# VH-VL binders against Mediator of RNA polymerase II transcription subunit 20 (mdt-20), part 32

Target 1, 198 residues: Mediator of RNA polymerase II transcription subunit 20 (mdt-20), of Caenorhabditis briggsae (q61a42)
Amino acid sequence: MGVSWVFEAEQTAKSVERILEGIGAELMGQFQVDVIPYNPATPSTDYATNIVMHHSKCPQSTFSICPKTDFRVSPKAVCDRGFDLILGKLAGGLVIDNAGKIEINGNEYNIHSDWTVRVGTATQGTTVKGVVVEVEYDPTVIIVQCREMMAEFIKQVFNKYHETQPEIFKITEKPERYSTLDTMWQYLQIAAKLRKKT
Key: E = the ipSAE of ESMFold2; O = the ipSAE of OpenDDE; V2 = 0.75 times the mean of E and O plus 0.25 times the DockQ between their complexes.

## First folded at step 16 (VH-VL; framework fv_modakafusp)

Design s1 (from q3 with heavy chain Y101P; at its last look DockQ between E and O 0.68; V2 from the best seeds 0.73)
Fold by OpenDDE, look of step 16:
Structure s1 (fold): chain C 198 residues (1-198), chain A 120 residues (1-120), chain B 107 residues (1-107)
Amino acid sequence: as target 1 above (198 residues)
Amino acid sequence: EVQLVQSGAEVKKPGATVKISCKVSGYTFTDYYMNWVQQAPGKGLEWMGWVDPRDGETDYAEKFQGRVTITADTSTDTAYMELSSLRSEDTAVYYCARDRPYWSDYFDYWGQGTTVTVSS
Amino acid sequence: DIQMTQSPSSLSASVGDRVTITCKASQSISSYVDWYQQKPGKAPKLLIYAASSLQSGVPSRFSGSGSGTDFTFTISSLQPEDIATYYCQQSYDTPYTFGGGTKVEIK
């Protein structure tokens, strides 16, 4: 996996797909992301919601993040798929909030072998909440090596969404290794916002 | 201590525009969404919309869509609500209320309210 | 939009009485219900969040229960200072919507 830039698109998923096809993107398959909140049995202002996520690109992984103001200070972990089962067996602990679950389903495209673009529709239950696009540059996991190139790519292909630069892209000044958790953080933030949108 | 302090009462004519402010203190402005709620005299509460101070993104209730603009100034920790094409029906108290950015949201702190009177 | 039907619109009770207010959502909203108290000329005050969680600093005589579509707000022992209008709110989906309110008075 490479460095990813995730954003919400105002267009329909099909419209985005047409754009991709127009630039020679090849449909590779489908992808899925889910964002599931877990709450304490007794909610409190002192305890944050634990967000459990999955990405079809990492089928053997479960991502857990307790979101705070900054990703860096947010408790987070990558677990195996069995983690979900463990959470469900915690007596008096965390309670799954299926009603608050956000699911993103859509298509995955490849562009020039170096780029993977995923376009999905986000839903809460039966309600469509929006469209999410993930642009992944595969050749590197170092943000500073590809940040400008990715920005240019998005500017050229998606135009105004260049302004949706993830915070991690702004903060990273050193050649730090990008991880899948960084991608999932972006999904988490987008999902949280989509849930609050009409 | 968390405080939300709103601007003073406004008197406007029909068709005019009103802009009210909500200055926050006691917490990091960008850590919470800011919501605006309308309450007509003797009536209930009606949500108008929210702004995310981090990026300025907004969402509005359909009833106010096209007439309401909610903004946030992070340099002054102030949220604004602008309502244009004012009608007599817009006579109400308007509240700002903060909201959490993630799941399990609630309005835990409110401004004192701003009275807007629309009269010819 | 999700509708919140609050009942009753008004009630009068004696000091020490148990007061119950109900709110029904037009669809299942899990536990995304909050309860507010508004005194005349004042801003609403959060009392209960997530259907049953008591806000910090709120007296224990206030409580909430319910999930799905039916929610209940309770004052176990009504006090003179509890004279106010109470509102339920759903925070499951935007637009956020409030119940019609319940005006609580003392006999």
Scores: ipSAE 0.832, ipTM 0.921, lowest interface PAE 0.7, mean pLDDT 93
Fold by ESMFold2, look of step 17:
Structure s1 (fold): chain C 198 residues (1-198), chain A 120 residues (1-120), chain B 107 residues (1-107)
Amino acid sequence: as target 1 above (198 residues)
Amino acid sequence: EVQLVQSGAEVKKPGATVKISCKVSGYTFTDYYMNWVQQAPGKGLEWMGWVDPRDGETDYAEKFQGRVTITADTSTDTAYMELSSLRSEDTAVYYCARDRPYWSDYFDYWGQGTTVTVSS
Amino acid sequence: DIQMTQSPSSLSASVGDRVTITCKASQSISSYVDWYQQKPGKAPKLLIYAASSLQSGVPSRFSGSGSGTDFTFTISSLQPEDIATYYCQQSYDTPYTFGGGTKVEIK
């Protein structure tokens, strides 16, 4: 996967899709992301929530983050598919919180071969929490090579959201390799916020 | 130690605006949401809304939508709640309360409360 | 909005008695229930979070249980300093909502 810019849209998923269709985007299929909290079996004031995530475009991977102040200081890992099944047995007895799960389901579009845009609806249980958009520039994983181009794309297509620049874009001044965990951090932050909205 | 210190009591006339401050210390202000809770005399607790100090985003209970503004000033580590078009029913104690992040939405620390009296 | 129905609205008990307070949610909220104690003239204080987890520094005579829609808060042996109003709160979805409160007094 390339470099991604993930943001919350105020419009409906359908409205965002109409914008994409209007600029010639081609529907490529569906995608899903889930964000699942795991908690210690024994409460502790020193323990933080472990968030386990999946992205359908990385079907072989399970992503785990213990979110702290920012991405840099947050413990994180990419694990093989199936890690979830042993988590309760080995990782300090963590207990899945299915009720707190945020699921993001939607459609994936391609624009001019280099751009992939994913538009999804976030839900907790049966409650719709909002709309999430992921804009991916496929040709590189080096942020400095695409940062300005991605900002212009967001401005031209999604005007209202061109100022929602991910933190990774702001603090990186040298060529730094972008990873899928950077994308999942963005999904985690948005999911955590969306579940707190009415 | 974590502390949330609120501004002092206020007496207001109907139709006026009140702005209450909540200054924090002992933790990183931008790591937690700040909530405001109303308690009318002899009544229970009612959530008013929250602010995320990192970006200033808010969410308000419908009852207060249009009259409440909750803000955060990261330069002074202070949250504010402003309630406009005051009515006698707004006579209450107002609390700020810190919300633990990432699926831990319980209020582990509260301010001491600010009494607002609205009288004609 | 999720309603929290708390019972009873008040109770009186003797020192040493077991006290039980209940809350019922209008929909399933898993274990997203917290319990607060409010002394007269003071801010609420968190006692229990996630239905059954005891907050640090809270005496072990306080406990909580339940999942789904039905939740129980218990004081195993009532003490004079436990005179307070107790509130449940759901933290599953906004707007966060509180039960009506239970005023606990000593006979």
Scores: ipSAE 0.753, ipTM 0.877, lowest interface PAE 1.0, mean pLDDT 89
ESMFold2, look of step 16: ipSAE 0.747; ipTM 0.870
ESMFold2 (binder alone), look of step 16: mean pLDDT 93; pTM 0.939
ESMFold2 (binder alone), look of step 17: mean pLDDT 93; pTM 0.938
OpenDDE, look of step 17: ipSAE 0.743; ipTM 0.893

Design s2 (from q3 with heavy chain Y101T; at its last look DockQ between E and O 0.77; V2 from the best seeds 0.74)
Fold by OpenDDE, look of step 16:
Formats: sequence, structure tokens, C-alpha cells
Structure s2 (fold): chain C 198 residues (1-198), chain A 120 residues (1-120), chain B 107 residues (1-107)
Amino acid sequence: as target 1 above (198 residues)
Amino acid sequence: EVQLVQSGAEVKKPGATVKISCKVSGYTFTDYYMNWVQQAPGKGLEWMGWVDPRDGETDYAEKFQGRVTITADTSTDTAYMELSSLRSEDTAVYYCARDRTYWSDYFDYWGQGTTVTVSS
Amino acid sequence: DIQMTQSPSSLSASVGDRVTITCKASQSISSYVDWYQQKPGKAPKLLIYAASSLQSGVPSRFSGSGSGTDFTFTISSLQPEDIATYYCQQSYDTPYTFGGGTKVEIK
């Protein structure tokens, strides 16, 4: 996996797909992301919600993040798929909030072999909450090596969404290794906002 | 101590625009969404919209869509609510209220309220 | 939009009485319900969040329960200072919506 830029699109998923097709994108398949909140059995201001996520690109992984104000200070882990089963067996611990679950389903495209673009519709239950786009540059996992190129790509293909630059892109000044958790953090933030949108 | 302090009472004519402020202190402004709530005299509470101070993103209730603008100034830790094309029905007390991010949304702190009177 | 039907609209009880207010959501909203107290001329005050969690500094005589569509707010022993209008709110989905309120008075 490469470096990803995830944002919410104002257009319909189909509209975005048309844009991609217009620039020669090839449909590769489908993808899915889910964002599932787990709450303490007794909610408290002292304890944050634990967010459990999955990405179809990493089918054997479970991502767990307890979001704070900054990704760097947020407890986080990558676990195996069996982690979900363990969480459900915790007596008096965390309780799954299926009502608050956000699921993103859509299509995956490839552009010029170096770019992967995923377009999905976010839903909460039966309610459509919005459209999410993930732009992945595959050749590198170093943000500073591809940051400007990705910005230019988004500017050219998605125009105004260039302004949706993820925080990690702004903060990273050193050649730090980008991880899938960084992508999931973006999904988490977007999902959180989508849940709050009419 | 967390404080939300709103601007003073406003008297406006129909068709005018009102802009009220909510200055916060005692916490990091960008860590919480700011909401605005309307309460007409003797009536209940009605949510108007929210702003994320971090990026300025907003969401509005349909009732106020097109007339309301909610903004945040991070340099002054102040949220604003602008309501245009004022009507007599807009006569109300307006509250700013912060809520937590992610999946734990509740309005734990409120401003003192700003009275807006719309009269010809 | 999710509708919150609050009952009763008003009640009068004696000091020390148990007071119960109900709120019914038009659809299942899990535990995304908050309860507020508003005294005359004052801003609302959060009492209960997440259906049953007591806000810090709030007296233990206040409590909440429920999940799905039916929620209950309870004052175990009504005090004179509890004279106020109480509101339920759903925070499951925007637009956030409030119940119609319950005016609580002392006999």
C-alpha cells in the first residue's frame, strides 16, 4: 500500500466515477470500509470511544483507534481479524454500537498503474451519509516524496478538493513511513463528520 | 473553567441581517464542534447547525438553510452565527453550545444566550 | 428527521416525589439521547448524556434510562431547586432534535 489522501466528495459516486473514467481510469473491483464505535458499558467523560475499522484492501487486519485531538497521541493498534471476536467477549467492557456504524461501499479504479482511486458511498444503517474518495499513490510510502504530486493530482482531477489536504500531509516534514493506520485515521475523521451531517 | 460568552441583545428590522458571536475560553477551541440553537419565546429548543473550528466545515438544519452562516475564528476563539432575511418568527434567544467530536455528541457547555428581536 | 415525542408537557408534584418524564423517538437511536434542564431565563444545562450517564457535578437524584425508541428521565426525589423545563435530545443524527419539553412545578 502507498500513501493515501481521503476526502468527502460533494458529488454523487457515479459523478466521481465518470470523472475517473474520463481520465482513463480502469475499474478493478469493489472495496469496503467500515467504522464501528465501541463504547464502555458505562459511558464516562473520562473514556473515549474505541473505533474499530476494517478496509477490504487489508482483509486480515483490524484497526483500533481511540481518537484524541491528534493522531499521534491517539492510542492505536493493528490487530488480526480475530480481534473483533475478542472484543465481543469482554464482559463488562466495550459494547459495540452498531447503530453508530458507518459503512463505505464502492468501486476501486486504477490509473496509470501508479494510482488507485476508491469511490464509495457512506451509509449509516439505511441512510446515505455521503460519498468518500480515497486517492492512493502506490510507488512510495514516504509522504514528503509524493505530497506535492498528490496535491497536484487531486487539483487536476478533483479540483476544489485540493483544499481537503489531510493533516498528516501538513505535519510531516521528515521522510516518515506512511502506514495503513494513517489512512484509517482519515476514514475515521471523515466518518465522524458524516455521521454529524444532515 | 470552560466559558462561552455571547454578544449582547440585538434589535433588527425585517429583512435585516444579524450576526452574533460566541467567545470561548478554558479549553482548546478547535477540539470541539460549536452548535447554535434557537429558542423562540415560550417555545422549545431548535438546532440550527454546527461548525468545526478546525476546518470551518458546517452543517445546517434545513429550516435555516440559505439564511444562516456559521463561522469560526480560531485566532480569537470565537464562533459566529449570521442570520439574514430576518423575519418576525426569528425573534428568539440564540445559544451557542459546544459538543464533543466523533461518537460522543452532547452539548455540555452553553453560552448565556443572545436575544434577537425582529420588529418593524 | 427524527422526532422526539416528550411526555408529559407539564407536571406538578410535591417535594420529595418521584418524577418521571418519557421521550419516544420516531426510530431506533440506540442510546444517543441527552437530557437538559432549563431554568427560566437561563441556558439549558446538560444533566444526562448517552441515555443514562450522569454529567459531572449533577446530583444523583437525576437519572436516565432506555435504549432504542423509549427513554425515561427520572428525578428520584423532587427538590424546590428542580423547578424547570426539561428537554430530551437525540444526537443520533442531524438535524439534532429536541423533545417538546416538560415543565416541572412544585405543588
Scores: ipSAE 0.706, ipTM 0.888, lowest interface PAE 1.0, mean pLDDT 92
Fold by ESMFold2, look of step 16:
Structure s2 (fold): chain C 198 residues (1-198), chain A 120 residues (1-120), chain B 107 residues (1-107)
Amino acid sequence: as target 1 above (198 residues)
Amino acid sequence: EVQLVQSGAEVKKPGATVKISCKVSGYTFTDYYMNWVQQAPGKGLEWMGWVDPRDGETDYAEKFQGRVTITADTSTDTAYMELSSLRSEDTAVYYCARDRTYWSDYFDYWGQGTTVTVSS
Amino acid sequence: DIQMTQSPSSLSASVGDRVTITCKASQSISSYVDWYQQKPGKAPKLLIYAASSLQSGVPSRFSGSGSGTDFTFTISSLQPEDIATYYCQQSYDTPYTFGGGTKVEIK
């Protein structure tokens, strides 16, 4: 897994897919991301909301973030699938909020072997909330090595969104190693915003 | 202590524009969305829209789309609501109210309200 | 848009009475209902969030219940200071929408 840039598209999923096909992208299959809030079973101002997420490209992982102001200060973990079973068994623990779940379902494309682009539709229940695009540059996990190239790719292919860079892209001055949690933070931010849009 | 303090009452003529401020203190302004709610005299509450102070993004109820502009100034921790092309039906009390970013969408703190009167 | 139908529009009860107000949502909204109290000339005040969770500093005589489409707000023993208008609000999806309000008076 490489470095990803996730953004909300104004275009329909079909329109984005036609753009990708027009530049020679190859359809590789389907993908899914879900973003699931868990709340304390006992009403409390002391316990933070825990956001549990899954990405179909990491089928053996469960991602957990208690979001705060910034990614760096937010408690977070990558767990095995057994984590989901433990959450369901905790008396007085966390309770899943299925009604608040955001699901992102769509198609995955490859461009020139180095680029993977995922185009999905975000839904809450039966309501469509928007279109989400993930652009992944596969060859590196070092942000400094690829961020300008990724910004140019987004500018050339989508004609905008290059100024909406993920936080990690804006403040990285050293060789920092990118992880899947950085991608999931981006999905979390977009899902949280999309829930609030009319 | 969390406080949302709104600007004072306004009297306007039809066709004018009003801009109401909501200055916050006692919390990190960028951690919460700021919402605006209209209450016409003797009527219920109606949501107008929100701004996300982190990036300035907004969303508006359809009824107000095209006439309302909601903004946030992070240098002064102040949100603004501007309503243009005022009509007599816009005579109301306007409230700012905050809600949380991550799935906790209730309005736990409100401004004191700003009365706007639209008359000839 | 999700419509919230609140009943009754007004009621009058004696001190000590149990008071019940209902809201119906036009679609399932799980537990995404909040209840507000508004006294004359004042901003609304949050009493109940997430259908049944009591906001800090709110007296325990106030409670809420329900899930899906049907929600109930209860004052277990009405007090003189509870004269106000009460509103439900759905927070499941924008535009956020309020019930029409229930004006509560003391006999």
Scores: ipSAE 0.748, ipTM 0.874, lowest interface PAE 1.0, mean pLDDT 89
ESMFold2 (binder alone), look of step 16: mean pLDDT 93; pTM 0.941

Design s3 (from q3 with light chain V33L D34N; at its last look DockQ between E and O 0.82; V2 from the best seeds 0.77)
Fold by OpenDDE, look of step 16:
Structure s3 (fold): chain C 198 residues (1-198), chain A 120 residues (1-120), chain B 107 residues (1-107)
Amino acid sequence: as target 1 above (198 residues)
Amino acid sequence: EVQLVQSGAEVKKPGATVKISCKVSGYTFTDYYMNWVQQAPGKGLEWMGWVDPRDGETDYAEKFQGRVTITADTSTDTAYMELSSLRSEDTAVYYCARDRYYWSDYFDYWGQGTTVTVSS
Amino acid sequence: DIQMTQSPSSLSASVGDRVTITCKASQSISSYLNWYQQKPGKAPKLLIYAASSLQSGVPSRFSGSGSGTDFTFTISSLQPEDIATYYCQQSYDTPYTFGGGTKVEIK
């Protein structure tokens, strides 16, 4: 996977898809992301909720993040698929919060071979919470090599959403390797906010 | 110590606009959402909306949509609530209250409240 | 919107009595339920979060239970300083909504 820019769109998923089709995007298939909170058996103000996530493009991976103020200081791990099943079986451990689960389902597009765009509808239970767009640049995993190009791409295709630049894009000044966890962090942030929106 | 200190009481005429402030201390302003809650005299609590101090994004209750503006100034660690087109029904105590960014939300700290009186 | 129905609207009990307040949500909110205490002329104070977790510094005589749609707030032994109005609040979805409140008085 390349470097991804994830944001919430105010448009409908279909509207976004029309935009993509208008620029020659090709529908490749569907994608799914889920964001599942796990709480300690005895909740405390001292401990953050552990968020377990999955991305259909990484079917063999489970992402775990305990969100803090910043991604860099947040405990995080990439585990094998099924890790969450283990979590649920731990006596006195973490308790799954299915009610708080956010699921994103939608379509994946390819643009000019170098770009992958995913458009999904975020739901909590049966309630639609919003639309999420992931723009992935595939040729590199180095943020500083592509962040300006990605910003320009988003500006041209999605207009005002270029202002929604992920924090990691701002902080990274060195050629650090971008990872899927960085993408999942963005999904986590968006999901958390969507849950709080009417 | 966490403190939320709100501005003083306001007296306004119908149709006017009121803007009240909530200055925070004792914690990082951008680590929490800021909410505003209305309480009419002798009545219950009603959520008005929240602001994310990180990016200024907001969400409002439908009842106040179009009349309320919630903002955050990170340079002064101050949240604001502006309510326009004031009505007599807007006479109430208004509270700012913080809550967390991630699941299991609750309002753990509150401002002292600001009384707004709307009278002709 | 999620409606929160709180009962009773008011109650009077003696010092040392067990006090129970109920809150019912119009739909399942899992454990996203908080309880607040508000004394006259003061801001609300968080007592219970996540349906049953006691806020730091809150006396152990306060407790909460329930999940889904039905919740209960309990004062095991009512004290004079507990005279206040109590509110439940759901944080499952926005808009956040409060119960109508329960005014607790001492006989």
Scores: ipSAE 0.813, ipTM 0.916, lowest interface PAE 0.8, mean pLDDT 93
Fold by ESMFold2, look of step 16:
Structure s3 (fold): chain C 198 residues (1-198), chain A 120 residues (1-120), chain B 107 residues (1-107)
Amino acid sequence: as target 1 above (198 residues)
Amino acid sequence: EVQLVQSGAEVKKPGATVKISCKVSGYTFTDYYMNWVQQAPGKGLEWMGWVDPRDGETDYAEKFQGRVTITADTSTDTAYMELSSLRSEDTAVYYCARDRYYWSDYFDYWGQGTTVTVSS
Amino acid sequence: DIQMTQSPSSLSASVGDRVTITCKASQSISSYLNWYQQKPGKAPKLLIYAASSLQSGVPSRFSGSGSGTDFTFTISSLQPEDIATYYCQQSYDTPYTFGGGTKVEIK
């Protein structure tokens, strides 16, 4: 995966898709992201919940983050596909919180080969919580090479959202490599917010 | 040490507006949501809404929608709750209370409360 | 909105008694249930979060249990300082909602 900018959209998923189709986007298929809290069997106020996540475009990976103040200091790992099965087998270890799970399901579009845009609806149980958009610039993992171009793309396509950049976009003027964990952190932040909305 | 310190008691007439402050210290203001809770005399607790200090986003209980405005000023680490078109039923103690971002949804610290009396 | 029904609305018990308060949600809230203690003239104080987790500094005589829709708060041995009103609160979905409260008194 390339560099991604993930945000909550105010429009419906269908309205966002119409915008994309209007600029010539090609439907490429479906995608899913899930954000699943796991809690220790013996709760502690000193530790954040372990958040286990999957992105359908990384089907062999399981992402684990224990979120703290920011991404840099949060314990995190990328694990093989079977990691969540191992968590389920630990006696007295971590307990899945299915009621707290946020699922994002939707469609993936391509624009001029280099841009991938994913538009999904976020749900908790049967309740719709909002619409999430991921804009990915595929050719690079170096943020400074694409940061300004991605902001301009979002401004031109959506005429909003471009003013609130992901944390990683603000931090460095040097070539830092972007990883899929940076994308998953953005999904985690949005999921955590969406579950608090009426 | 975490503290949430609220502004003092207010006496207002029906139809007026009140704005209560909640000044925070002892933690990073932008790491927590700030909630407001109403407690009418002799009654239970009623959630009014929250603000996210990171971006100013809010969510309000339907009962207060249209009359309440909750804000956060990160330059002073202060949250505000403004309630307009006051009615006698708005006579209550108002609390600010923080909760965490990540699936840790409980109010671990509260302000001392601000009494608002609406009388004519 | 998720309604929280708390019982009883008041109770009287002797020092040393086991006290039980119940809270019922109008729909499943998993374990997203908190308990607060409020003494007269004071702000509420968190005792229990996530249905059964004891907040730091809270005496072990306080406990909580339950999941789904039915929750129980217990004081194993009532002390004079436990005279207060107790509230349950669901945190599964906004608007966050509280039970009606249980006033605990010494008889």
Scores: ipSAE 0.687, ipTM 0.848, lowest interface PAE 1.1, mean pLDDT 89
ESMFold2 (binder alone), look of step 16: mean pLDDT 93; pTM 0.950

Design s4 (from q3 with light chain A50K; at its last look DockQ between E and O 0.67; V2 from the best seeds 0.74)
Fold by OpenDDE, look of step 16:
Structure s4 (fold): chain C 198 residues (1-198), chain A 120 residues (1-120), chain B 107 residues (1-107)
Amino acid sequence: as target 1 above (198 residues)
Amino acid sequence: EVQLVQSGAEVKKPGATVKISCKVSGYTFTDYYMNWVQQAPGKGLEWMGWVDPRDGETDYAEKFQGRVTITADTSTDTAYMELSSLRSEDTAVYYCARDRYYWSDYFDYWGQGTTVTVSS
Amino acid sequence: DIQMTQSPSSLSASVGDRVTITCKASQSISSYVDWYQQKPGKAPKLLIYKASSLQSGVPSRFSGSGSGTDFTFTISSLQPEDIATYYCQQSYDTPYTFGGGTKVEIK
């Protein structure tokens, strides 16, 4: 587990994969991310939708985030894989919104042992919403130690997308331990925006 | 109190460009998407597009693609809608309307509307 | 694109009557339907969001129901101030689309 930079690509998944292959990336397997909204039984404007997510890299984990304006103030938790099953059994609790579900499926690549790149197609139902790329640097979990290097990597490999630097990369100048929740926050934001795109 | 205040009525000739503004107050501008909606005289509502004030990203309806530009100025809490190559069919009232992030896409507050008249 | 078919296009009822407006989506959109009221010369006003949730400050005589493709908006007891055109809107996917509207008048 390392520091990840997630962004939406304007290219097709295959186009991105060709870029990766061109720089010596090795296909390792497939990955999957799902973003599932849960709503209270009685919706209210006072409460945000609770988002439950999964990442195939963490098959034993369920990520729950109630998004607010900032990640730091958003209620969030990492639970075991059975958490969403429990949610469905809560009387008067949260109701799953499968219609609003975003799923990302694609391939995982390794580059020079230190880099993992995941390229996936985001779908809502049968509708393709876009392409999502995750660039992970494995050697460290400290953002300030690798954010410049990651920016350079993305600039060289993905060109203009280096301008899509995640907010978490900008927030801290001190060593902060990066977690998988930080990656899932990025996926959440991207998924939410993709859902709103034609 | 949440307010969306739009600029005044516009009269334009065919082929011209119009730019209307929507200034917000009473809430944090960057906490909501800003949408624009067209309503021709005696007709229904038609969504034109949205802007994310946080990063300036936009999405437009196909009908207006290539002619519409939606922008947001966070320094003045103002959203803009520019429509070029105006036609008589563009004669309408245009509304700005905010919607929330994260699967909450209803328009809870609207501007008062701006009348645009396109005539030769 | 998702089409929203709204019916009727117009109706006239008496004060105190129950008024029902329907909206049909061209595909399943779960509960992503909102209802707006627009009075002449004014901007639309949100009444119901996510099919059945009442917007804050909106009278309880307004309600919504439905899921999937069929949605219903109801005024339990029509009041004189309810004279307006009502619109359904789907917020399931962009482009967001509106129903054709229902003009409500008092007899």
Scores: ipSAE 0.799, ipTM 0.911, lowest interface PAE 0.8, mean pLDDT 93
Fold by ESMFold2, look of step 16:
Structure s4 (fold): chain C 198 residues (1-198), chain A 120 residues (1-120), chain B 107 residues (1-107)
Amino acid sequence: as target 1 above (198 residues)
Amino acid sequence: EVQLVQSGAEVKKPGATVKISCKVSGYTFTDYYMNWVQQAPGKGLEWMGWVDPRDGETDYAEKFQGRVTITADTSTDTAYMELSSLRSEDTAVYYCARDRYYWSDYFDYWGQGTTVTVSS
Amino acid sequence: DIQMTQSPSSLSASVGDRVTITCKASQSISSYVDWYQQKPGKAPKLLIYKASSLQSGVPSRFSGSGSGTDFTFTISSLQPEDIATYYCQQSYDTPYTFGGGTKVEIK
């Protein structure tokens, strides 16, 4: 994956998709992201919440973050997909919280080969929580090379959302290479906020 | 030491507005949501809404929507709850309470409470 | 809205007794239940979070259990200073909702 800018859209997924179609975006298929809390099984010890995530573009990977205030201090890892199934069944470790899961399901579009835009609806259980948009610039993994261009793309396409940059774009200590974990952090932040909305 | 210190008691007439402050200390104000909870005399606790001090975003319980405004001032580390068009049933103790991030929505620290009396 | 049905509404027990309070949620809420103690004229104090986790500084005689819809709060050996009203709260989805409370007295 390239560099991504993930944001909550105020419009419906259908409205966002009509904008993309209007500028000639090509529908490439479906995508899914899930954000799943895992909690300690035992009542006697305080353990940190582990958030396990999957992105359909990385079907063999499981992403794990124990989120704290900032990405840099949050323990995080990438594991094989089979490991999260074992975590969910491990009686002495972590217990899956399906009730707290946020699922983001939607469509993926391509614009001029360089841009991928994913538009999804976020749900918790049967409740719709909002619309999430991921704008990915495919050719680079270096934020400084594309940050201004991505902001301009979002401004031109949506005439909105470009003024609220992802926190990871503002971090001066970010390594020179962007990784999929950086994208998943953005999904985690948005999911955490969306679940708190009535 | 984490502290949430609320403004003093208020006595109001129906139709008036009250604004309660909640000043925090001992933690980074922008790292937690701030909530407001109403407790009417002889009744239980009722959540009113939250504010995110990072960006000012709010969410309100439907019962209070249209009358409540919750704000955060990061320059003074103070949250506010303003309730307009007061009614006699708004007589209650009002608490501020912070909750943790990331699927940890429990209220680990509370203000001391502010009594609001609406009469006549 | 998720309703939290708490029982009993009041109870009276002797020092040293085991006290049990229950909450039932109107839908499955996993372990998103917290328990608060409120003494007269004071703010609520968090005792138990996420159904069973003991808050720092809270005596170990307090405990919680349950998942899904049925939750239990226990004081293993009631002390005189435990006279208070206890509330459960669901923290699964907004609006956050509380049980009706249980007033605990010493005989």
Scores: ipSAE 0.725, ipTM 0.851, lowest interface PAE 0.9, mean pLDDT 89
ESMFold2 (binder alone), look of step 16: mean pLDDT 93; pTM 0.942

